# VH-VL binders against Oxysterol-binding protein-related protein 5 (OSBPL5), part 2

Target 1, 118 residues: Oxysterol-binding protein-related protein 5 (OSBPL5), of Homo sapiens (Human) (q9h0x9r126to243)
Amino acid sequence: VVIMADSLKIRGTLKSWTKLWCVLKPGVLLIYKTPKVGQWVGTVLLHCCELIERPSKKDGFCFKLFHPLDQSVWAVKGPKGESVGSITQPLPSSYLIFRAASESDGRCWLDALELALR

## First folded at step 10 (VH-VL; from e2 with heavy chain V50I)

Design g4
Fold by ESMFold2, fold request of step 12:
Structure g4 (fold): chain C 118 residues (1-118), chain A 118 residues (1-118), chain B 107 residues (1-107)
Amino acid sequence: as target 1 above (118 residues)
Amino acid sequence: QVQLQESGPGLVKPSETLSLTCTVSGFSLSSYYVHWIRQPPGKGLEWIGIIYFTGRTRYNPSLKSRVTISKDTSKNQVSLKLSSVTAADTAVYYCARHSGSKYYFDYWGQGTTVTVSS
Amino acid sequence: DIVMTQSPDSLAVSLGERATINCKSSQSVSNYVAWYQQKPGQPPKLLINWASTRESGVPDRFSGSGYGTDFTLTISSLQAEDVAVYYCQQYYSTPLTFGQGTKLEIK
């Protein structure tokens, strides 16, 4: 069951945003390069994550998913058995920072993620 | 068959609390967001607020101190309370839904007319 | 709050002719604009989302365009059933705001 799907801008330490397609299901956040091509980037296991809002004057509505003990948040295999994600820029193992397209979009994403983390 | 239906008293006295219920069928309150919107007689549309999946709310700042939106998932109902009403609160009140993070409304209720009068 | 200003407030157009309704936002809303049709005694009906994407079941004569602050709803060949009030709506930020409405009539 898909709770929410949309593109979000994602970054790690390098502070360079990459637009990716995010699909939220209970317990997992699936990340793809585009919705049509379906190139799997990675799957975040939400059971090990915490969620925090990071609003910013510069970057707008942002939020962070992270492992509180700095361990990996990523599933080993993709939904079709993929062993490696397709990504041009490495993402951190223990966290992701997201930027929503707008404040209203971001509040829906925070709400849906909060529920999916329960 | 998607349906939203507003109900409640059509007449409310000044200074009292307006209380309305939106009963939904044909879709889940866990998959669609519900908003309240009102339309004064012969005038345009005014957004009142949203209730999120977690039960969080966001309200129009013009009404925020007087508005409460809540839901009862077991009854498929979303409620609106507006306190301290005046004649300016006379309007047709609608509930409407959207999916995902984009706040445009594919289904609306038929609306219920509320008149604030002595 | 983002103000949505429609023009004209009312419009009379002959059957089969083109009707054009404009909507301007007080700040950029990207393409986060929807258009609604409202007939007397009825709730609004969604016509267009994402400024230009026609909702399922909406006739091809309805089209939308625009980006940023300037948006247009066009009815390419007016039909009798198109007599209504039309509203634009931004959904870029809360509070969600609607234009004041444009009343469309047969000339």
Scores: ipSAE 0.570, ipTM 0.858, lowest interface PAE 1.7, mean pLDDT 89
Fold by ESMFold2, fold request of step 12:
Structure g4 (fold): chain C 118 residues (1-118), chain A 118 residues (1-118), chain B 107 residues (1-107)
Amino acid sequence: as target 1 above (118 residues)
Amino acid sequence: QVQLQESGPGLVKPSETLSLTCTVSGFSLSSYYVHWIRQPPGKGLEWIGIIYFTGRTRYNPSLKSRVTISKDTSKNQVSLKLSSVTAADTAVYYCARHSGSKYYFDYWGQGTTVTVSS
Amino acid sequence: DIVMTQSPDSLAVSLGERATINCKSSQSVSNYVAWYQQKPGQPPKLLINWASTRESGVPDRFSGSGYGTDFTLTISSLQAEDVAVYYCQQYYSTPLTFGQGTKLEIK
């Protein structure tokens, strides 16, 4: 059951944003390179995450998913049993920073993620 | 079958509180966002506000101090309260829904007319 | 607030002819525009989302275009049932705002 799906810009410690296709389901956030050719990048396990809005002056609407004990947020296998995700840019093991295209988009994502974390 | 239906008193006295209920069927309030929109007689549409999955709200700044939107998910109901009404609040009141993060409305209720008169 | 300004305020078009309704936003809204049709005594009906994507069940004579600040709804061959008021709506930011409406009539 898909709760929400859209492209979001994602980064970690490297300050370069990558546009990725995000699919929210209960308990997981699936991340793919594109919706047309859905090559799995990784799956975030939401049960181990916390979610916060990140104040931003110039970045539109940003939020962060992270493990509060600095451990991995990633599932070990993809939705089709993939053992290795397709990675264009290295992403941190314990957090991701997201940017939605607009404030209204971002507030929906934050709200849907907050519910999916429950 | 997706349906939204507004209900409540059609006549409200000036300075009192307008109170309306939107009852939804054919979809879940945990999967779709519900908004209130109004239309004064012979005039255009004015967005009132949204209630999110978590119960957070955002309101039109023009009405913000007077408006409260709430929901009861167990009853499939979204409520609107507008305090301190005047004749300018006479309108048809609609509830409408959107899915995902893009705030356009694929389904609307039939609307309920509220007249503010002494 | 992002102001959506429609033109013309009213439009009369002969059956079978093309009707064109314009909508201009006070600042860029990308392609975050929807179009609605409203007939008397009825709620608005969604026609177009994403400036140009037709909703399911909407006849192909309806089309939308535009990006940024300038948007157009076109009815390629007007039919009698198309007599209505048409509204554009931006959903780039809250508050969500609608154009003032364009009344479409048959000549």
Scores: ipSAE 0.546, ipTM 0.845, lowest interface PAE 1.8, mean pLDDT 89
Fold by OpenDDE, fold request of step 12:
Structure g4 (fold): chain C 118 residues (1-118), chain A 118 residues (1-118), chain B 107 residues (1-107)
Amino acid sequence: as target 1 above (118 residues)
Amino acid sequence: QVQLQESGPGLVKPSETLSLTCTVSGFSLSSYYVHWIRQPPGKGLEWIGIIYFTGRTRYNPSLKSRVTISKDTSKNQVSLKLSSVTAADTAVYYCARHSGSKYYFDYWGQGTTVTVSS
Amino acid sequence: DIVMTQSPDSLAVSLGERATINCKSSQSVSNYVAWYQQKPGQPPKLLINWASTRESGVPDRFSGSGYGTDFTLTISSLQAEDVAVYYCQQYYSTPLTFGQGTKLEIK
């Protein structure tokens, strides 16, 4: 069951933003290059994550998923058993910073993620 | 089929509390967001507020101090309370839903008329 | 709040002619604009989302365009059943706001 699906910008380790397709399911956040099937980037395990809002007038509506012990938030395998995700800019291992396209988008994502983290 | 239906007293005295209920069918409050919107006679539309999956709410600042939105997911009901009503609160009150993270309304209730009068 | 301003407030168009309704936002809302049609005694009906995407079942004579602050709803050939009040709405940020409405009548 999909709770939420939309494009979000994710901040890479080089501090650049990449637009990626995000699919929120119970317990996991799936990240894809595009909405098309087959371009899986990674899977975030939500059971080990905490969520915080990062308000910023300059950067838009941002929020952060992070591991409280600075461990990896990523699953080893993808939804189809993939071992290697599609190539994208390097992403942090222990946290992800997201930016929604609008305030309304961001609020829904925060709500949905909060629900999924329960 | 998807349905929303508003219900409640059509007449409220000044200074009293307006109380309405939106009963939904054909979809779950766990999967869709519900809003309240009102329309004074012969005038445009005013957004009142939203209730999120988590039960969190967001209100129009113009009404925030007087508005309370709540829900009972098990009963498929969303409630609206507006305190200290005046003649200016006379309107047709609608509940409407949106899907995903985009706050446009694909389904509306038929609306219920509320008149504030002594 | 983001203010949505429609123009004109009222419009009379002959049957078969083009009707154009404009909507201007006080600040950029990207393409986060919806258009609604409301007939007397009925709730608003969603016509267009994402500024230019027709909702399912909406006739192709209805079209939306725009990005940023200027948006337009066009009815290419006005039909009798198109008589209604039309509203634009931004859903870029809360509070959600609507235009004041445009009353479309047959000339």
Scores: ipSAE 0.907, ipTM 0.954, lowest interface PAE 0.5, mean pLDDT 96
Fold by ESMFold2, look of step 11:
Structure g4 (fold): chain C 118 residues (1-118), chain A 118 residues (1-118), chain B 107 residues (1-107)
Amino acid sequence: as target 1 above (118 residues)
Amino acid sequence: QVQLQESGPGLVKPSETLSLTCTVSGFSLSSYYVHWIRQPPGKGLEWIGIIYFTGRTRYNPSLKSRVTISKDTSKNQVSLKLSSVTAADTAVYYCARHSGSKYYFDYWGQGTTVTVSS
Amino acid sequence: DIVMTQSPDSLAVSLGERATINCKSSQSVSNYVAWYQQKPGQPPKLLINWASTRESGVPDRFSGSGYGTDFTLTISSLQAEDVAVYYCQQYYSTPLTFGQGTKLEIK
């Protein structure tokens, strides 16, 4: 069942944000290029992740998902058996930084992700 | 089908605690967030607070020292307690829901009138 | 807190004519605005989300516009059943806040 789905801005070590379609289900966060049954970018396995708020005084609301031992957070295959993701700038293997469009959006995402991590 | 129903005593004495229950049906408290909102007679709407899926809460700062929102998912209930009430707390109290991360309310309860009177 | 200020407080419009309600926020809320209709003795009913997206089942004579701080609800051809109080609401940040309401009547 889908807990939450929305576009979030996502970043790794490069400081460039990419808007991606995120679909949260129990235990996983599915990431796609676009909402229209878009190209699968990757699937984050939430059981290995920790979640922290990254406070920002800028527009929006930031948070981070990461593996505490710097190991991969990504599933090997996509939901339809895909073996490769699609994105022009690589995302790190062990973490992602997210920006929700508003403070209220970000609070809901933190709540839903915290539950999905358990 | 989708229904929210507020219940509780219609009359509360000053300085006492107002206690209300919102009973929901036709949807799951694991999929929709529930808020409390109130409306003094002949006046506008005031947001009271939200309870998140994890049990965390956020309250209107104007009320936060006096407000407790809780839930019992197995009973499909969200409860509101407002302590130390005065005549200013006389209002119609609503519960309302949204899905996802956007806090606009597609369904509201019918409301229950609470009068604070000696 | 983000203050939402509606104008006018009340409005009388002839049947079939255009009604316009303004809502202004004290700081930018992007397009995070909803509009509600409330008839006496009833809870609010959602009309518009995302400042301009009509909720399903809402007649197309209702439209919303705006971005940032200035928002408008328009009823293009007023019907008798549109007599109500209308509220704007921001959902950019908590506390969620509503406009003070605009009472719409037939003249």
Scores: ipSAE 0.624, ipTM 0.872, lowest interface PAE 1.5, mean pLDDT 90
Fold by OpenDDE, look of step 11:
Structure g4 (fold): chain C 118 residues (1-118), chain A 118 residues (1-118), chain B 107 residues (1-107)
Amino acid sequence: as target 1 above (118 residues)
Amino acid sequence: QVQLQESGPGLVKPSETLSLTCTVSGFSLSSYYVHWIRQPPGKGLEWIGIIYFTGRTRYNPSLKSRVTISKDTSKNQVSLKLSSVTAADTAVYYCARHSGSKYYFDYWGQGTTVTVSS
Amino acid sequence: DIVMTQSPDSLAVSLGERATINCKSSQSVSNYVAWYQQKPGQPPKLLINWASTRESGVPDRFSGSGYGTDFTLTISSLQAEDVAVYYCQQYYSTPLTFGQGTKLEIK
């Protein structure tokens, strides 16, 4: 069951933003280069994550998923058993910072993620 | 078939609390967001507020102090309460849904008329 | 709040002619604009989302355009059933706001 699906910008370790397709399911956030399933980037395990809003007028509506113990938030395998995700900019291991295109988008994502984290 | 239906008293006295219920069918309140919108006679549309998956709400600042939106997902019902009503609160009240993270309304109830009069 | 201002407030157009309704936002809302048609005694009906995408079942004569602060709803050839009040709406940020409406009539 898909809770939410949309494009979000994700901040890489090099401080650049990349637009990626995000699919939220119970317990996991699937990240793709595009809405096409064949371009899986990674899977975030939500059971080990906490969520925080990062208000910023300059950078839009931002929020952060992070591991409270600075451990990896990533699953080892993809939804189809993939062991390696599609090439993208380097992403942090223990956290992800997201930027929604609008305030309304961001609030829905926060809500959906909050639900998925329960 | 997607349906929303508003119900409640059509007449409310000044200073009392307006109470309405939106009953939905054809979809789950755990998968869609529901809004309340009102329209005074001969006037435009005013957004009242939204209830999110988690039960969190967001209201129009113009009504925030008087509005309460809640839901019972198991009953497919969303409630609106508006306290301390005046003649200015006379309107057709609609509940409407949006899908995903985009706050445009693909399905509306038929609306229920509420008249505030002594 | 983001203010949505429509123009004109009322419009009379002959059958078969083009009707144009404009909507301006007080600040940029990208393409987060929807258009609705409302007939008497009915709730608004969604016509256009994302400023330019027609909803399923909406006739081809309806089109939307715009980005940022200026948006337009166009009916290429007005039909009798198109008589209604039209609203633009931004969903970029809350509170959600609507234009004041444009009453479209047959000339």
Scores: ipSAE 0.896, ipTM 0.952, lowest interface PAE 0.5, mean pLDDT 96

Design g4
Fold by OpenDDE, look of step 10:
Structure g4 (fold): chain C 118 residues (1-118), chain A 118 residues (1-118), chain B 107 residues (1-107)
Amino acid sequence: as target 1 above (118 residues)
Amino acid sequence: QVQLQESGPGLVKPSETLSLTCTVSGFSLSSYYVHWIRQPPGKGLEWIGIIYFTGRTRYNPSLKSRVTISKDTSKNQVSLKLSSVTAADTAVYYCARHSGSKYYFDYWGQGTTVTVSS
Amino acid sequence: DIVMTQSPDSLAVSLGERATINCKSSQSVSNYVAWYQQKPGQPPKLLINWASTRESGVPDRFSGSGYGTDFTLTISSLQAEDVAVYYCQQYYSTPLTFGQGTKLEIK
């Protein structure tokens, strides 16, 4: 069951933003390079994450998923059993900062993630 | 088939609380967002507010102090309460849904007329 | 709040002729614009989303365009059943806001 699916910008360790396709399911956030299934980047395990809004002066709406103990938020395997995700810019291990294209988008993602974190 | 239907008293006295119910069918309130929108006679449309999956709400600032939106997912019902009504609150009240994170409305109720009069 | 301003307020167009309705936002809303058709006694009907994408079942004569602050709804060949009030709406940010409406009639 897909709760939410859309493109989000994710901030890498080098503070650059990359647009990635995000699919939210109960308990997991699947990240892909494109909407095409098969370019899996990573899977975020939501059970170990907390969510906060990050107000920004920049365009868009930002929020952050993070592990409260600074541990990895990533699953070891992908949805098809992949062990290695598609190459992207380096992403943080213990947190992810997202930017939605609009405030309305961001509000829905916050809500959906909150639901999925339960 | 997707349906939304508004119901409630068509007449409310000034200073009283307007109470409406939106009953939905053909979809789940856990998968779609529901909004309240009103239209005064011969005028345009005013967004009242939204209720999110988690039960969180966001209201039009113009009405925030008087508006309460809630839902009972098990009953497929969304409620609207508007306190301290005046003649300016006379309108056709619609509930409508949107899918995903994009706040455009693909299905609307037929609307229910509420007249504020002594 | 983002203000959506439609022009004109009313429009009379002959059957078979082109009808053009404009909508301007007070600030950029990217392509987060929808268009609705409302007939008397009915709720609004979604015609266009994402500024230019027709909803399923909407006739080809309806089209939307625009990005940023200026948007346009066009009916290429007006039909009798197109008589209605049309509204633009931004869904870029809350509160959601609608244009004041354009009443389209047959000349």
Scores: ipSAE 0.898, ipTM 0.952, lowest interface PAE 0.5, mean pLDDT 96
Fold by OpenDDE, fold request of step 12:
Structure g4 (fold): chain C 118 residues (1-118), chain A 118 residues (1-118), chain B 107 residues (1-107)
Amino acid sequence: as target 1 above (118 residues)
Amino acid sequence: QVQLQESGPGLVKPSETLSLTCTVSGFSLSSYYVHWIRQPPGKGLEWIGIIYFTGRTRYNPSLKSRVTISKDTSKNQVSLKLSSVTAADTAVYYCARHSGSKYYFDYWGQGTTVTVSS
Amino acid sequence: DIVMTQSPDSLAVSLGERATINCKSSQSVSNYVAWYQQKPGQPPKLLINWASTRESGVPDRFSGSGYGTDFTLTISSLQAEDVAVYYCQQYYSTPLTFGQGTKLEIK
């Protein structure tokens, strides 16, 4: 069951933004390079995450998923058993900062993630 | 088939509370967002508000102080309450659906006319 | 709030002729614009989303264009059934806002 799917910008460790396809399912957030399945980047385990809104005028509507103990939020394997994700900019291990293209998008994602974290 | 249907009293006295119900079928309130939109006679459309999956709401600032939107997912119903009504609240009230994170409305109810009159 | 302003308020076009309706947003809304057709006694009907994507079942004569602040709905060859009020809507930010509407009639 897909709760939400759309492109979001994710901030890498180098503080650059990369547009990635995000698919929210119960308990997991799947991240892909493109909407076409097969370019899996990573899977975020939501059971260990907390969510906060990061209001910023400069960066638009942002929110952050993070591990409260600064541990990894990433699954070891992908949905098809992948052990290595597709190449992208380095992403943080214990948190992810997202940027939605619009406020409306951001609010829906925030809502959907809150739902998925329950 | 997807359907939304508004229901409630068609006549409300000034200063009273307008109460409407939107009953949906053909889809789940856990998968789609429902909005309330109204249209005064001979005028344009005014967005009232949205209820999110989590039950959180967002309202038009012009109506925020008087509006309450709630839902019962098990009954496939979304409710609208508008307090302290005046003649200016006379309108056709619609509930409408949007999918995903994009707030455009692919399905609408037929609308229900609410007249505020003594 | 983002204000959506349509022009003209009313338009009369001969059958078979082109009808053009403009919509301007007070702020950039990217391509987060939808167009609706509303006939008397009916709810609005979605015609266009993402400024230029036609909904399924919508005739090819309807087209949308624009990005940022200026948007246009075009009916290439007006048909009798196209008589209606048309609304643009931005869904970039809340509150969601609609244009004031354009009444399209046959000349």
Scores: ipSAE 0.905, ipTM 0.954, lowest interface PAE 0.5, mean pLDDT 96
Fold by ESMFold2, fold request of step 12:
Formats: C-alpha cells, structure tokens, sequence
Structure g4 (fold): chain C 118 residues (1-118), chain A 118 residues (1-118), chain B 107 residues (1-107)
C-alpha cells in the first residue's frame, strides 16, 4: 500500500542535494535513484525514527528524519532482496535531511510521515 | 466509481452554525486528501481548508476562527462546520479530493447550496 | 496569500479561432498551476495540472504554459462546447487560491 510517492531532494553532512524518488509505505520509506524500478538506494525503517520540521522563508520545505540514539535507520536488504543499495553520494547511517519543492508538498509529506512513524 | 457528495441544510439563519457532510465512495480517505471549497453566487472559488491523514487541519486564514473540519474514516465522511454565519457565507459548498502531495483536484462533489437568511 | 489575477474577465472568440487566457501570480509559484473549466450548474472540471500537463480525456486543443508568475491557457480552435468560465489555481502554498475567472463566449 503506497501512501505517497514523489521526488525529494536529500542530503546528509554534505551540502549538496540529490534528487531521489521516495515511496512511503506503512513503516518504511523506500528510496530509489529514479521512479524506474531497479535503482534502489536504500530503505529507511521508520519505527526507530523521529521527525523534525525545518521551516524556512525561502523556496521549498525542509525536514529531518533521524534515529534519536544515533543508530542506523537503514534496512539491510532491499524490497527485491538486494544486499547493496545504489548511491550517487554517501548518506549518513543515522539521519537524512529532505527538501520538498513547495510548502504545500512538505506539509503533506510531514503529515504522511507522522502517521507512518506511529 | 469515484464520487463525492455534499449534504446538509440548504438554509441557515444568521449567527448559527453551518454544518455539511461530504460522503465519499470509490476511494479511501487513507489514500486521498479531502478539501472544502466554496463559491458565492456568481463569484469565484474560495478554498476553505483541508483535513490531513493524521486529522491535522489547515484553514484559510480568512475563515479559520470559525471553521472546523473533521472526518470519520469508518463512515467515509468529512464534515465542515462554519460558525457565526452571515449573508457573506451564502455559497455553493464543494468537497474535492487530491492524491499525493500536489493540491489540485481531480474529483469534485456536485456542490450543495447554502443560503444564509433570516 | 498568493493572489492569482486572470485577464481578461470576459472574452468573445469566433468558432475555430484561438482563445488565450492569462493568469498572473503575485509571487513565484513555480509550475504549480492548475486550470479548471466550469459550466453553469456544474462543479469545476480539471483540465491542466503542472501548468502544462493535460488531464486524461481533455482534448488536445487545450494547452497550458508558463512558469514562475505568468501562465497561459490556450484553446487552439474554439468549439461550441468550450463556452464556460475558466479558473487558474496555484497549489504552491496554502491558502490555495484561484483566479477570479474568465468567461469565454462565442463571438
């Protein structure tokens, strides 16, 4: 059951944003390079995560998904049994920072993620 | 088939509360967001508000002190209450849906006319 | 609030001719614009999303363009069934806002 899917800009420690395809299902956030199947980047296990809004007066809308004890948020295997994800830049083990393209998009993502974290 | 249907009293006295219900079929309130929008006679469209999956709401600032939107997902219903109505609240009231994070409306109800008059 | 201003308020066009409706936002909304057609006694019908993407079942004579603050709906060859009021809508931020409408008539 897909709750929401869209491209979001994602970063970690580096300030460079990477546009990735995000698919939200109950309990997990699946991340792919593109909407096309076969480019799995990683899967975030939501049960261990917290979510914080990072509002801005600028374009877009930012939020952070993180493990409060600084542990890994990533599943070991992908949805088709992949053991190693594809990635164009390194992402941290314990958090991700997201940017939605607009305030209204970001509000929907926060709402859906808040429900999925419960 | 996808359907939204507004219902409620067509006549409301000034200072009273307008109460409407949107009953949906052919889709789930866990997969689509529902909004209320109104159109005064011979005028344009005014967005009233949205209810999110978590039950959180956002309202048009012009109305927000008087508006309550709620839902009952087990009954496939979204409700609108608008308190302290005046003649300026006379309009056709629509419910409409969107999917995902982009707030454009692919399906609308037929609309219900509410007249505020003594 | 983002104000959407349509022009003209009313437009008369001969059958088979091109109709052009403009919509301007008070600040950038990227390409987050939808266009709706509304006939008397009916709810609005979605024509265009993402400023330029035609909804399924909408005739190809309808096209949208624009980015940022200036948007256009074009009907390349007007048909009698296109007589309606047309609205633009931004969905970049809440409150969602609509243009005041453009009434399209046959000349």
Amino acid sequence: as target 1 above (118 residues)
Amino acid sequence: QVQLQESGPGLVKPSETLSLTCTVSGFSLSSYYVHWIRQPPGKGLEWIGIIYFTGRTRYNPSLKSRVTISKDTSKNQVSLKLSSVTAADTAVYYCARHSGSKYYFDYWGQGTTVTVSS
Amino acid sequence: DIVMTQSPDSLAVSLGERATINCKSSQSVSNYVAWYQQKPGQPPKLLINWASTRESGVPDRFSGSGYGTDFTLTISSLQAEDVAVYYCQQYYSTPLTFGQGTKLEIK
Scores: ipSAE 0.549, ipTM 0.852, lowest interface PAE 1.9, mean pLDDT 89

